# Ledger of designs, part 20: VHH binders against Leucine-rich colipase-like protein 1 (LRCOL1)

Target 1, 137 residues: Leucine-rich colipase-like protein 1 (LRCOL1), of Homo sapiens (Human) (a6ncl2)
Amino acid sequence: GYGPQKKLNLSHKGIGEPCRRHEECQSNCCTINSLAPHTLCTPKTIFLQCLPWRKPNGYRCSHDSECQSSCCVRNNSPQELCTPQSVFLQCVPWRKPNGDFCSSHQECHSQCCIQLREYSPFRCIPRTGILAQCLPL
Short names: E, the ipSAE of ESMFold2; O, the ipSAE of OpenDDE; V2, 0.75 times the mean of E and O plus 0.25 times the DockQ between their complexes.

## First folded at step 19 (VHH; framework vhh_7nfr_2)

Design v03 (from u02 with K105R; at its last look DockQ between E and O 0.02; V2 from the best seeds 0.00; counts 0 for: pae E 16.8 > 2, placed apart)
Fold by OpenDDE, look of step 19:
Structure v03 (fold): chain B 137 residues (1-137), chain A 121 residues (1-121)
Amino acid sequence: as target 1 above (137 residues)
Amino acid sequence: QVQLQESGGGLVQPGGSLRLSCAASGFTFRSYHMSWVRQAPGEGREWVSSIYSSGDDTYYADSVKGRFTIARDNVKNTLYLLMDSLKSDDTAVYYCAKDSYPEGRWDYDYWGQGTQVTVSS
């Protein structure tokens, strides 16, 4: 049975987007963020509870509590970013995902920072598992 | 017609500073990412720095990182390159380049005539 195609109400905001009402969010949760007074769409738990907004990895932060990972780390950058937390509850250095601009291989999750085009900025690109080669996007 | 005109180059001693400008016209400047590219004598063109249309995101080659600052004034339709702690290796003709697409593809469709920067004691 073709379940009713939930009309993707193009009007629903995703997680992290500004909102004023719960109904605006796909999650049906609009809550105040740690940076009051702004309200953002937040995840809804299996218990139908709206969680406070937490920034995903790569977002600028000032406190650990702002991050989904509970890790706000200042790397060699003057900016603090939300970083992953290991299974040992250690905050790991931030690594940029594929597609992001980079200055060095160390900045990229893939450890591949390559200039995709002549005279273009460098970008993080995927690395193959077997050959450990940096592949262009 | 799209026009890019660089200025501000010159002769400077090592450790000195220069500010390059690129005056843009003939297109919606605020909609396009911009870059600086340089060419040293006998070498190919080298990417130096890029800035998003909004001016919020900037990127630098490792060779100039921490020394150069790219900026833009979307009201004045001007791109800037602040160059500090100049080195002999920075000697080149500096070009401003316009991204071909407003959304940014890092292809360049227009270049300036360039401005000469010479760093020498």
Scores: ipSAE 0.033, ipTM 0.521, lowest interface PAE 1.8, mean pLDDT 82
Fold by ESMFold2, look of step 19:
Structure v03 (fold): chain B 137 residues (1-137), chain A 121 residues (1-121)
Amino acid sequence: as target 1 above (137 residues)
Amino acid sequence: QVQLQESGGGLVQPGGSLRLSCAASGFTFRSYHMSWVRQAPGEGREWVSSIYSSGDDTYYADSVKGRFTIARDNVKNTLYLLMDSLKSDDTAVYYCAKDSYPEGRWDYDYWGQGTQVTVSS
């Protein structure tokens, strides 16, 4: 007979089923579709593209490409998070000016967060010397 | 109106156990995949576990495999997370999350208010 869906039912997975490769899926699209790291058979976009799901702002990330914002940076957090781009459409972490209190080198524009005196708080300081090392004055 | 209400959190000692529940209403629960997601203070959200609508397929983050068990009761419209051998690193607010479509496609569209789990001596 004619008109059967045997080739689709026999060898291809429906949307939402686990997969390893695009060809396993009726959609021919096997990609990340949720917060979970599993690849699942997923519908293509209206432009017939097989695009992975990307993380919203506030989700932990390792690379810019994981994020809907295309911006994975550390902003006052121990971990990198998906973050909106700045008002100037830049994906850069804001860093504290010299003199501000800090807890890590990465918080500072100078990348230097040290305790200048034994009894003082940690502060962002300029790098000193020609070698631009993070040294106390 | 879709509603998800988590419960069962609390203070527990390391090595202890808790069972979290998520009561679901306002949608056909048995048709949707469900997940648990957690967030510790000052950190990003972390996926914990997922279960297919049928209840037969379960998935776990590496950090919780062998210690946590996800389950669902499609008659009571309830999602569960049995947490065993708890560690201080498991301290977080735990959220129940609904997939946006029955076949699973995109982001989760509804979240509960969360239940606090605190593991400390």
Scores: ipSAE 0.000, ipTM 0.190, lowest interface PAE 16.8, mean pLDDT 75
ESMFold2 (binder alone), look of step 19: mean pLDDT 84; pTM 0.848

Design v04 (from q04 with S105K; at its last look DockQ between E and O 0.43; V2 from the best seeds 0.00; counts 0 for: pae O 5.1 > 2)
Fold by OpenDDE, look of step 19:
Structure v04 (fold): chain B 137 residues (1-137), chain A 121 residues (1-121)
Amino acid sequence: as target 1 above (137 residues)
Amino acid sequence: QVQLQESGGGLVQPGGSLRLSCAASGFTFRSYHMSWVRQAPGEGREWVSSISWSGDDTYYADSVKGRFTIARDNVKNTLYLLMDSLKSDDTAVYYCAKDSYPEGKWDYDYWGQGTQVTVSS
């Protein structure tokens, strides 16, 4: 039996969206985040518990528990950021996406930090799959 | 239309300080990285400094590191360059440049008219 298509109440907010009441969220969970006195839609566990908002990668954090990855790592700056967790449950250093400014290859996800022109800053650029060369698009 | 207007240049003695400003309009300023680039007489353009869209990340050329500070006010749509301990070698036209990222370009797509900085005794 086709269960009643829950009318996706277009009015429900997704995870991470600001909310004031639980009913605003698809998860029926609106909780205060750790960053600011803002309430966001958070996941609901199978036990009907609302989880605190967890930050995605790249967001500033102070504790591992703030991050979806459970990894809050200090980068080369005085800032700590949420970073990915490996399959071995190790926190990996934060790496910048393509286009971001960089100071070294290690800062980039692609492992390529190149100055494209003399008047340009160093940027993370893609690395070719076959030749593993840092080539600008 | 994208507009970048530099100001604050002038004549200064060695060891002096200047503050450059770049007024930006015609685009969502807070969404773009910004840079300062300079060109000395007879020389090519030289990258000076860059700042991320949020202002969280700043980068400097080795020649100006420790002396210059790049900053931005995303409310005022203004880019700044604080220049301390100026040297004769800092004499150049200073340009404000808009980063083309994230539009898939690895370059600056807009430049100001520049402001002249002259460091001379």
Scores: ipSAE 0.026, ipTM 0.330, lowest interface PAE 5.1, mean pLDDT 83
Fold by ESMFold2, look of step 19:
Structure v04 (fold): chain B 137 residues (1-137), chain A 121 residues (1-121)
Amino acid sequence: as target 1 above (137 residues)
Amino acid sequence: QVQLQESGGGLVQPGGSLRLSCAASGFTFRSYHMSWVRQAPGEGREWVSSISWSGDDTYYADSVKGRFTIARDNVKNTLYLLMDSLKSDDTAVYYCAKDSYPEGKWDYDYWGQGTQVTVSS
């Protein structure tokens, strides 16, 4: 294609198209909008702010502003993580779902982090016992 | 279609270092956890190290903790294992493994062909 390679038509790109500057986008917003390392034309917020992608729950953080939830706290982890926010704007603990990698029982929603096989990593596994003990499947 | 190709193995003296690479293709690499698993002659497979899909979290078997470093490059679709202070007990075929989480049975669904690491005097 022979698009306008030298023309100053900087506002023609739609949402999701690669960009380098805000003015290339119809949204006038060129920022990181997902896990992708590249900037893309992105919608502004309802307050007309061009905000970068923020981390979902479970991601390592150092400031509340990095998190979609606006909660960056150290719960049962040596690291600060993005955690959910309650309807009263209080940070609540986040725990890993079953199947995810872990290093301690406390990281898991199930409270159960075990290595089922010698070749497997430690994973959050559902508890199997009536006594809420952490037993293999 | 999914392909995992390890490289960087070889013969090394005790105390030496190696850097293993695993080139990934045929799937969205950045969406999946990855692991290194090794198998010494006459033994079963042993978990070595794992890394989350984002690269933010790393995990190590006690036998390699402090000596090995797992890393990933989600732009180049490559998994790495940096091995320092190698011992004879580290002699094994090293496999790159794609995790099935959050899909499947929470196991590895694809393995590489392996690369031989030999630590001998």
Scores: ipSAE 0.599, ipTM 0.891, lowest interface PAE 1.1, mean pLDDT 82
ESMFold2 (binder alone), look of step 19: mean pLDDT 82; pTM 0.826

Design v05 (from u02 with S31N; at its last fold request DockQ between E and O 0.36; V2 from the best seeds 0.58)
Fold by OpenDDE, fold request of step 26:
Structure v05 (fold): chain B 137 residues (1-137), chain A 121 residues (1-121)
Amino acid sequence: as target 1 above (137 residues)
Amino acid sequence: QVQLQESGGGLVQPGGSLRLSCAASGFTFRNYHMSWVRQAPGEGREWVSSIYSSGDDTYYADSVKGRFTIARDNVKNTLYLLMDSLKSDDTAVYYCAKDSYPEGKWDYDYWGQGTQVTVSS
């Protein structure tokens, strides 16, 4: 089957030219191509998809969709950064190691935040026992 | 030699405010988390507040949340505890404590001599 002859409309913008609509581009793809606020005519993927540029790992983000990794999480800093997903394709935020102060179980890598002594702060501690319980030692 | 010296304690009325200071020496103050611990008469020691070495993160016991503020000046090697809305139950000796983490156990390795805080009408 002869694919539809793409009418070479001489008025179409080339790759890298500023655009507002997909139809303006010869590629029929107008997307964000960088951190720049401008949309440019962009080539489609090998699968003929028009995809916007996404932020690499280490860039500041507000949503998962901004990141190439599809993972925007808080790290050890108060900032959210694009972060690689785990081996299991999980978007996991940085968690505090054992010994760090904590306010909730969720802050800890161990998921165990407890006060060992009445005069001590709450700390992330390893889970103990065969059942990996969060119990004071 | 590691030294911690508390000051700023005293007698205040309920609802009053105090600012405690702890002067630290003999160690790299900026590298260690610090805490305030108090001991009321006839009671055990009770954790009050802790602050990260950087000063960015602070933690409080539920009994003092919203009333006390822990802070530090790493240039002056000084730990602070701002105490507002003081209650009779806040009457205690307040101790400055150096955290032993990460080199030591999850405990304090050095304590100050304490400063007396008395809240009474």
Scores: ipSAE 0.749, ipTM 0.950, lowest interface PAE 0.5, mean pLDDT 90
Fold by ESMFold2, look of step 21:
Structure v05 (fold): chain B 137 residues (1-137), chain A 121 residues (1-121)
Amino acid sequence: as target 1 above (137 residues)
Amino acid sequence: QVQLQESGGGLVQPGGSLRLSCAASGFTFRNYHMSWVRQAPGEGREWVSSIYSSGDDTYYADSVKGRFTIARDNVKNTLYLLMDSLKSDDTAVYYCAKDSYPEGKWDYDYWGQGTQVTVSS
């Protein structure tokens, strides 16, 4: 919208940012959701209805309703995660992309979870070389 | 500009507790994972703990598991490290670090100035 703007900041708040009023948000939606005790900027439908924020794939969950995909499963992880849904509405296994935090090789799409530097957390990284090795880059 | 400012460090006896805070500004805090990293005297920086942007998922170095708790408040834009059962090996400068994931280089792109924690027998 065209509501009042700060002189040097023309950007509205993005999805997931805290807010008090709808117009603070790029989506023009500032709502309470079941996952947080406070109002957040949330997506809006083409019918101008504010949606609750839901977790993308790879986020930890306890219930299907927390996930954008409506799938909260424990297929290939020590904890339940939001996973994609197939065309037949089946929850499919999903693994973390490169760069994401991890605790075990099995959590990663690459099957490779290592600590790249002493100051870094463990991350999913690509396998390298002709042997598809799980080594630091 | 991105600003990370740590506080809450100090001198504590072994077995004691401290709570570190990191005030964040200049970026959309809730969109980024955050970490604590420490540097003991004469050593390189060592990863301590990380937390997902949502606050639900946490990761810890083996040396601090069960003793430290990372948390964040996405309303106040503040990262916390609750340190319990402190040992002399925990003596270090503790840094707050902003993760670049999913963008960037799979590394930290900004660091705070650090806060000193000293565990003295």
Scores: ipSAE 0.555, ipTM 0.866, lowest interface PAE 1.1, mean pLDDT 80
ESMFold2, look of step 19: ipSAE 0.504; ipTM 0.853
ESMFold2 (binder alone), look of step 19: mean pLDDT 82; pTM 0.830
OpenDDE, look of step 19: ipSAE 0.565; ipTM 0.847
ESMFold2 (binder alone), look of step 21: mean pLDDT 82; pTM 0.836
OpenDDE, look of step 21: ipSAE 0.698; ipTM 0.937
ESMFold2, look of step 24: ipSAE 0.504; ipTM 0.848
ESMFold2 (binder alone), look of step 24: mean pLDDT 82; pTM 0.831
OpenDDE, look of step 24: ipSAE 0.728; ipTM 0.948
ESMFold2, look of step 25: ipSAE 0.544; ipTM 0.850
ESMFold2 (binder alone), look of step 25: mean pLDDT 82; pTM 0.828
OpenDDE, look of step 25: ipSAE 0.695; ipTM 0.933
ESMFold2, fold request of step 26: ipSAE 0.544, 0.546, 0.471; ipTM 0.866, 0.869, 0.844
ESMFold2 (binder alone), fold request of step 26: mean pLDDT 83, 83, 83; pTM 0.839, 0.835, 0.838
OpenDDE, fold request of step 26: ipSAE 0.039, 0.709; ipTM 0.363, 0.933

Design v06 (from u02 with D62N; at its last look DockQ between E and O 0.48; V2 from the best seeds 0.47)
Fold by OpenDDE, look of step 19:
Structure v06 (fold): chain B 137 residues (1-137), chain A 121 residues (1-121)
Amino acid sequence: as target 1 above (137 residues)
Amino acid sequence: QVQLQESGGGLVQPGGSLRLSCAASGFTFRSYHMSWVRQAPGEGREWVSSIYSSGDDTYYANSVKGRFTIARDNVKNTLYLLMDSLKSDDTAVYYCAKDSYPEGKWDYDYWGQGTQVTVSS
C-alpha cells in the first residue's frame, strides 16, 4: 500500500519574504515589490486581492504609495522616508530612535539630540519622564 | 582582535588637502558606525565626523563642516576623511574610532594609533 505521501509542508513564506508564486506565501499573494524587480509575499485583502509590497517606516521612498503607512515624507535631509501616520491620518515626520546620530533635537524621537562628550558625536537620547529634560543616561 | 590603522597624515600648507584612511579589521566593519576624532597639542579630544554603518548619513563638527568629507568603503573595510581647505587649527593627531553602538552606549570601544596632520606655512 502506497502510504499517504507526506505532503511536504511547504513552509509558507511570510509577508516581505521573496517568492515566485502565490502559493509560496501564507497570504497566497506574491507580488512585485516597489524596491526592486523582486516579488515578495504581500497581504491579501478581505476581497481576496493581493496588495503591493509596501515599505515599513524608515525606508526610503519616493511616493506615499510605497509605504505601509501611506506616508512618504521628506525630512530636512534630501531623503524621503516612510513615516508613521497619526490617528488623524497625518504623516508624522520621521524621527530617529535612541542612539542614532543627530544634528538637531527634531531629528530624534525623544526630541533630544545631545553630545555626551566632546569627542563623541551628537546622539538621540531619552527624555526624562517628569521634567522632559534631555539628560544623559 | 579589532585593529584600526590610520594613514595619510602629513605636513600641508594652509588651503591644502589631505586624505586620511583607516584600515579596519577584526570586526564586521559594515555593521558599525565610524568616526574621526582629533586631538590638538595641549587640547582635549574633539569629535570631527561620523558616518553611519550604511554610509548613507554623515555628520560633521561645525569647525570642519563644508571642508571635510567622511566616507567609507565597506568592501575594503576602510574609513576615509577627505580634508579640504585645511587650516592651521586643523593641526592635530587624527584618530579613527569604532562606535560602540549598539553593544555599548555613547562611546567608542576601539581607537587607532592616530595619524599626525600638520597644517603650516
Scores: ipSAE 0.437, ipTM 0.788, lowest interface PAE 0.9, mean pLDDT 86
Fold by ESMFold2, look of step 19:
Structure v06 (fold): chain B 137 residues (1-137), chain A 121 residues (1-121)
Amino acid sequence: as target 1 above (137 residues)
Amino acid sequence: QVQLQESGGGLVQPGGSLRLSCAASGFTFRSYHMSWVRQAPGEGREWVSSIYSSGDDTYYANSVKGRFTIARDNVKNTLYLLMDSLKSDDTAVYYCAKDSYPEGKWDYDYWGQGTQVTVSS
């Protein structure tokens, strides 16, 4: 083909087309857009940043940086999952309801994990009393 | 109706191993948490270990952590307790128990007949 330079033509790839360089894309953004390792033409953010896709909440993760929330913690399973941060930007896991098995106070919504009888497992129990302490009922 | 049948108990020497089984029938096994509880001669019943309905989370009494392993097979409807490094203090009748959660009772609603484990010195 005839022409001195093809750079202008490279800027015509649409969202979702495979790419290797930002300039190939109409968006000028070539990055990871899914769990798959290959790069695709991707929309920039509202602030014109070309950012790689990160996992939404509920996806399995190993590191905070994999998650859109920047929060990779255990919830009600042995596996870490991407989880929303609190209104104060803290990683606060979903906690177990009353009656469920537990090994520490922090696992429970009530913040209270006790063994009510010697033959019983430790369970999440409601806090009671004026000072909201973990007491047997 | 609900049936829980323990097996695999017996006489072993200190440091030995045993595998207990609990065959479950008469309910949807995979929907319920399960526990092992033991009772030594002349003592009350003591919690040993518990496992989630899914098998994903396990819990152990401090006295057995690192030595016992609870497991379940939701296809065969069977609960297991693998006991390693057995001590004389582990001598007891071991019971399989069905948890009532999530029904809000926070207790066991069915028990097996038990299987005797004796660790002889």
Scores: ipSAE 0.503, ipTM 0.847, lowest interface PAE 1.4, mean pLDDT 81
ESMFold2 (binder alone), look of step 19: mean pLDDT 82; pTM 0.831

## First folded at step 21 (VHH; framework vhh_7nfr_2)

Design w01 (from u02 with R30S S31R; at its last look DockQ between E and O 0.21; V2 from the best seeds 0.00; counts 0 for: placed apart)
Fold by ESMFold2, look of step 21:
Structure w01 (fold): chain B 137 residues (1-137), chain A 121 residues (1-121)
Amino acid sequence: as target 1 above (137 residues)
Amino acid sequence: QVQLQESGGGLVQPGGSLRLSCAASGFTFSRYHMSWVRQAPGEGREWVSSIYSSGDDTYYADSVKGRFTIARDNVKNTLYLLMDSLKSDDTAVYYCAKDSYPEGKWDYDYWGQGTQVTVSS
């Protein structure tokens, strides 16, 4: 017999096994490794860091924080996708051109979304005038 | 030539449902946004709903949000308007309209002949 059981943290779990603490894993890394809600034994980075998984570019997202890039935007796609930041660390969303349908000013490159006529949908329209105001055409 | 043919209108009781269809021909249906517009007796035309060429995004007038659903089938070249919880205020001729975006002026370039929807006891 091995005597009384101690409170030991043993590094015996392989990659992909459920864990609660880093010490349970051979990798010494217990973190989020997918979209799943629980932590798994996970490989460290090439810099030996135990980092949580986030979605790479091209994955469908709802919030910037889901993405490795910290950018969740619609860029030539019907859905929001994780997209690279610019070299100035800006997450610049795609914006609709003039004439396209919209529901808010912020969707439009012009930042103007109005209903030109009662029978018309809301559309992105050019800003006009010296003060760049949003006027019907 | 471009043709838009609405169908599915009729007489319904308040709270009832209808499905309108618009058969499209004479153009590449999947390239263009589409809209439903209605005209009540003695009134001007009023925008109801719009849908992107892909079907991905939909837009609704506040008066119909939560009650109407626009949809399209780009294989059958057909636009739909699913109308639930109908009210007497919904009585109108409903038109299918082809959007000119992105190629033309920011307006509709073709209209159907309309289908009558009447909501009454």
Scores: ipSAE 0.499, ipTM 0.852, lowest interface PAE 1.5, mean pLDDT 80
Fold by OpenDDE, look of step 21:
Structure w01 (fold): chain B 137 residues (1-137), chain A 121 residues (1-121)
Amino acid sequence: as target 1 above (137 residues)
Amino acid sequence: QVQLQESGGGLVQPGGSLRLSCAASGFTFSRYHMSWVRQAPGEGREWVSSIYSSGDDTYYADSVKGRFTIARDNVKNTLYLLMDSLKSDDTAVYYCAKDSYPEGKWDYDYWGQGTQVTVSS
């Protein structure tokens, strides 16, 4: 008796083939690949997770989610780059130095944006001494 | 010698528009942030707007935000203030001011003579 020919479900795509949905892939994982801006069938991790490729440190980014480090910040550059997180570097965005114009406290490294005089613009001011009008809440 | 000369002031009706200019000379204009400051009769000087030396970043007082636009032409050494939807409360002498940065600290070192803006029906 000819056993039921396992219909090779020719419909599943192998690793590295272009895909639109997870279900199209034999791996059940369709994600962005590091080598192409296109979504490809990708193997799942040891934990059976389907993870998209993320940018390594030093690459341009727009969001934290783009980076392997989960940290996209300006680092003394007008450009946002994927930056490593450390115990000391908690993915802190670049903030304006003292003396720069500002519109909110959050823009300043000092967390203090104030108008020193009625005829002057708002500036980032250091939190030094009794004159620091920006008391930490 | 540093010189700042304002022009473009005048009488306008409420809701009208004006364009102020400030001609700068005697210094490297493109190196310094610039500001507009106004003074109404019987009141102190009030900050209106500031622009970075590059022209990329602009800041406005809440009283003029959405109505006024600060701009600069570093080739022509000229600062501008476009004023739309003018109100009676905008009546003042408008001054062009040079930021003291980087040589000074968080102030102006030079001012123009001012131009009168009057908003009246």
Scores: ipSAE 0.704, ipTM 0.943, lowest interface PAE 0.5, mean pLDDT 88
ESMFold2 (binder alone), look of step 21: mean pLDDT 83; pTM 0.839
ESMFold2, look of step 22: ipSAE 0.492; ipTM 0.852
ESMFold2 (binder alone), look of step 22: mean pLDDT 83; pTM 0.837
OpenDDE, look of step 22: ipSAE 0.120; ipTM 0.565

Design w02 (from u02 with S53W; at its last look DockQ between E and O 0.37; V2 from the best seeds 0.56)
Fold by ESMFold2, look of step 21:
Structure w02 (fold): chain B 137 residues (1-137), chain A 121 residues (1-121)
Amino acid sequence: as target 1 above (137 residues)
Amino acid sequence: QVQLQESGGGLVQPGGSLRLSCAASGFTFRSYHMSWVRQAPGEGREWVSSIYWSGDDTYYADSVKGRFTIARDNVKNTLYLLMDSLKSDDTAVYYCAKDSYPEGKWDYDYWGQGTQVTVSS
């Protein structure tokens, strides 16, 4: 009770590590994750409120509650992904940013999936007006 | 110091199988995409396969699709290339490469020393 709790004032776990109590986490937040039956270290807001872990945009999902955006929709993919939500509560398509790996133009925000060098993977690349594969119809 | 060390190359007959490994150290392996690239003697380097940081998305050059499998173990910090149905034109030095995305330019920022794969009867 009134003795020092020296062990309980140490924190070492980062975001996403499993935990039992807040004190185990660098964030001092150990909260439930809707995707798993166990608690994980999660971020804390400046108002000292622990945030539950939810998936960022682009992560695979099966229902809206898994996503930070509350949007789990099928885009141009065979699997549903977390996508942004507009201020009107409509889910918008998410596409990969420039530089990320891709297999088709439709996956990219730029609509341009190109292999620029023989040693490079296909990447989402900014659209230019001179690239035939990425030009609008 | 970032280090990438390939191993598992060797001499194999056509139709054979081989597993390449790449031991990674000096960076947070699980945060970066990884690729295999190969270079036949006297030729330029050719992309073979890439894998997402999480291991759940994979990409293959048409020449190896269906025969090669890229995989990673984010606990052991190791990248793999499982090669089946090998052909003589798969003969090359195989390199492990760390992708720079999303940081830096869209290119590889570190390469291994390579491991020789020779397919010959």
Scores: ipSAE 0.541, ipTM 0.865, lowest interface PAE 1.2, mean pLDDT 79
Fold by OpenDDE, look of step 21:
Structure w02 (fold): chain B 137 residues (1-137), chain A 121 residues (1-121)
Amino acid sequence: as target 1 above (137 residues)
Amino acid sequence: QVQLQESGGGLVQPGGSLRLSCAASGFTFRSYHMSWVRQAPGEGREWVSSIYWSGDDTYYADSVKGRFTIARDNVKNTLYLLMDSLKSDDTAVYYCAKDSYPEGKWDYDYWGQGTQVTVSS
């Protein structure tokens, strides 16, 4: 059986064409789909939602909502970038790896900033064990 | 051969200022963090300050914070310590130290001979 030929309503704009309103698009979705403030006919999501374009990972951001990942955090640079969420779907700010200099426990991924020796700088140190306290030696 | 040579030490009055320099050679200076460590008479070595290889991040002991400034010139292969508002307790031999990170342990692998800083009225 020939499925109903979707009448290509010639009056609607196709995907990628500039639009002003959702109704102009065959997809019934007109959104910003690039870093440029241009609205284009965009496909709806699998859930039939018309979502605005969000910044991919690596782009500068100011808020989580700007990012496709819904995660805008500072990394090694002073700039906030869209970053993937953790496995637990948490947006965790970048923290210093083990061995890096630190001034506070919160700077370290390990949550442990310790001076190993009196003549050494404070460094991020790995924690060992669930009950491991981060105490200066 | 790795060489670190400190200079700029001397006798100053309390409240005075000094600028220490450490000339580095024999390694890729720009690739390593550097530190200043001091040793007062009869005391152990004390960390003073550290600077990242890039020079962008600096760290200070609480005892010198706000008074000392660590800096580096990666073109000149030189580490600096600007010491302002010097106190008698700052009297020590000041050493330039090369960080062993990331190749080595979280320690220093090379030290200078040190330069004497004496703060006295």
Scores: ipSAE 0.710, ipTM 0.944, lowest interface PAE 0.5, mean pLDDT 88
ESMFold2 (binder alone), look of step 21: mean pLDDT 82; pTM 0.831

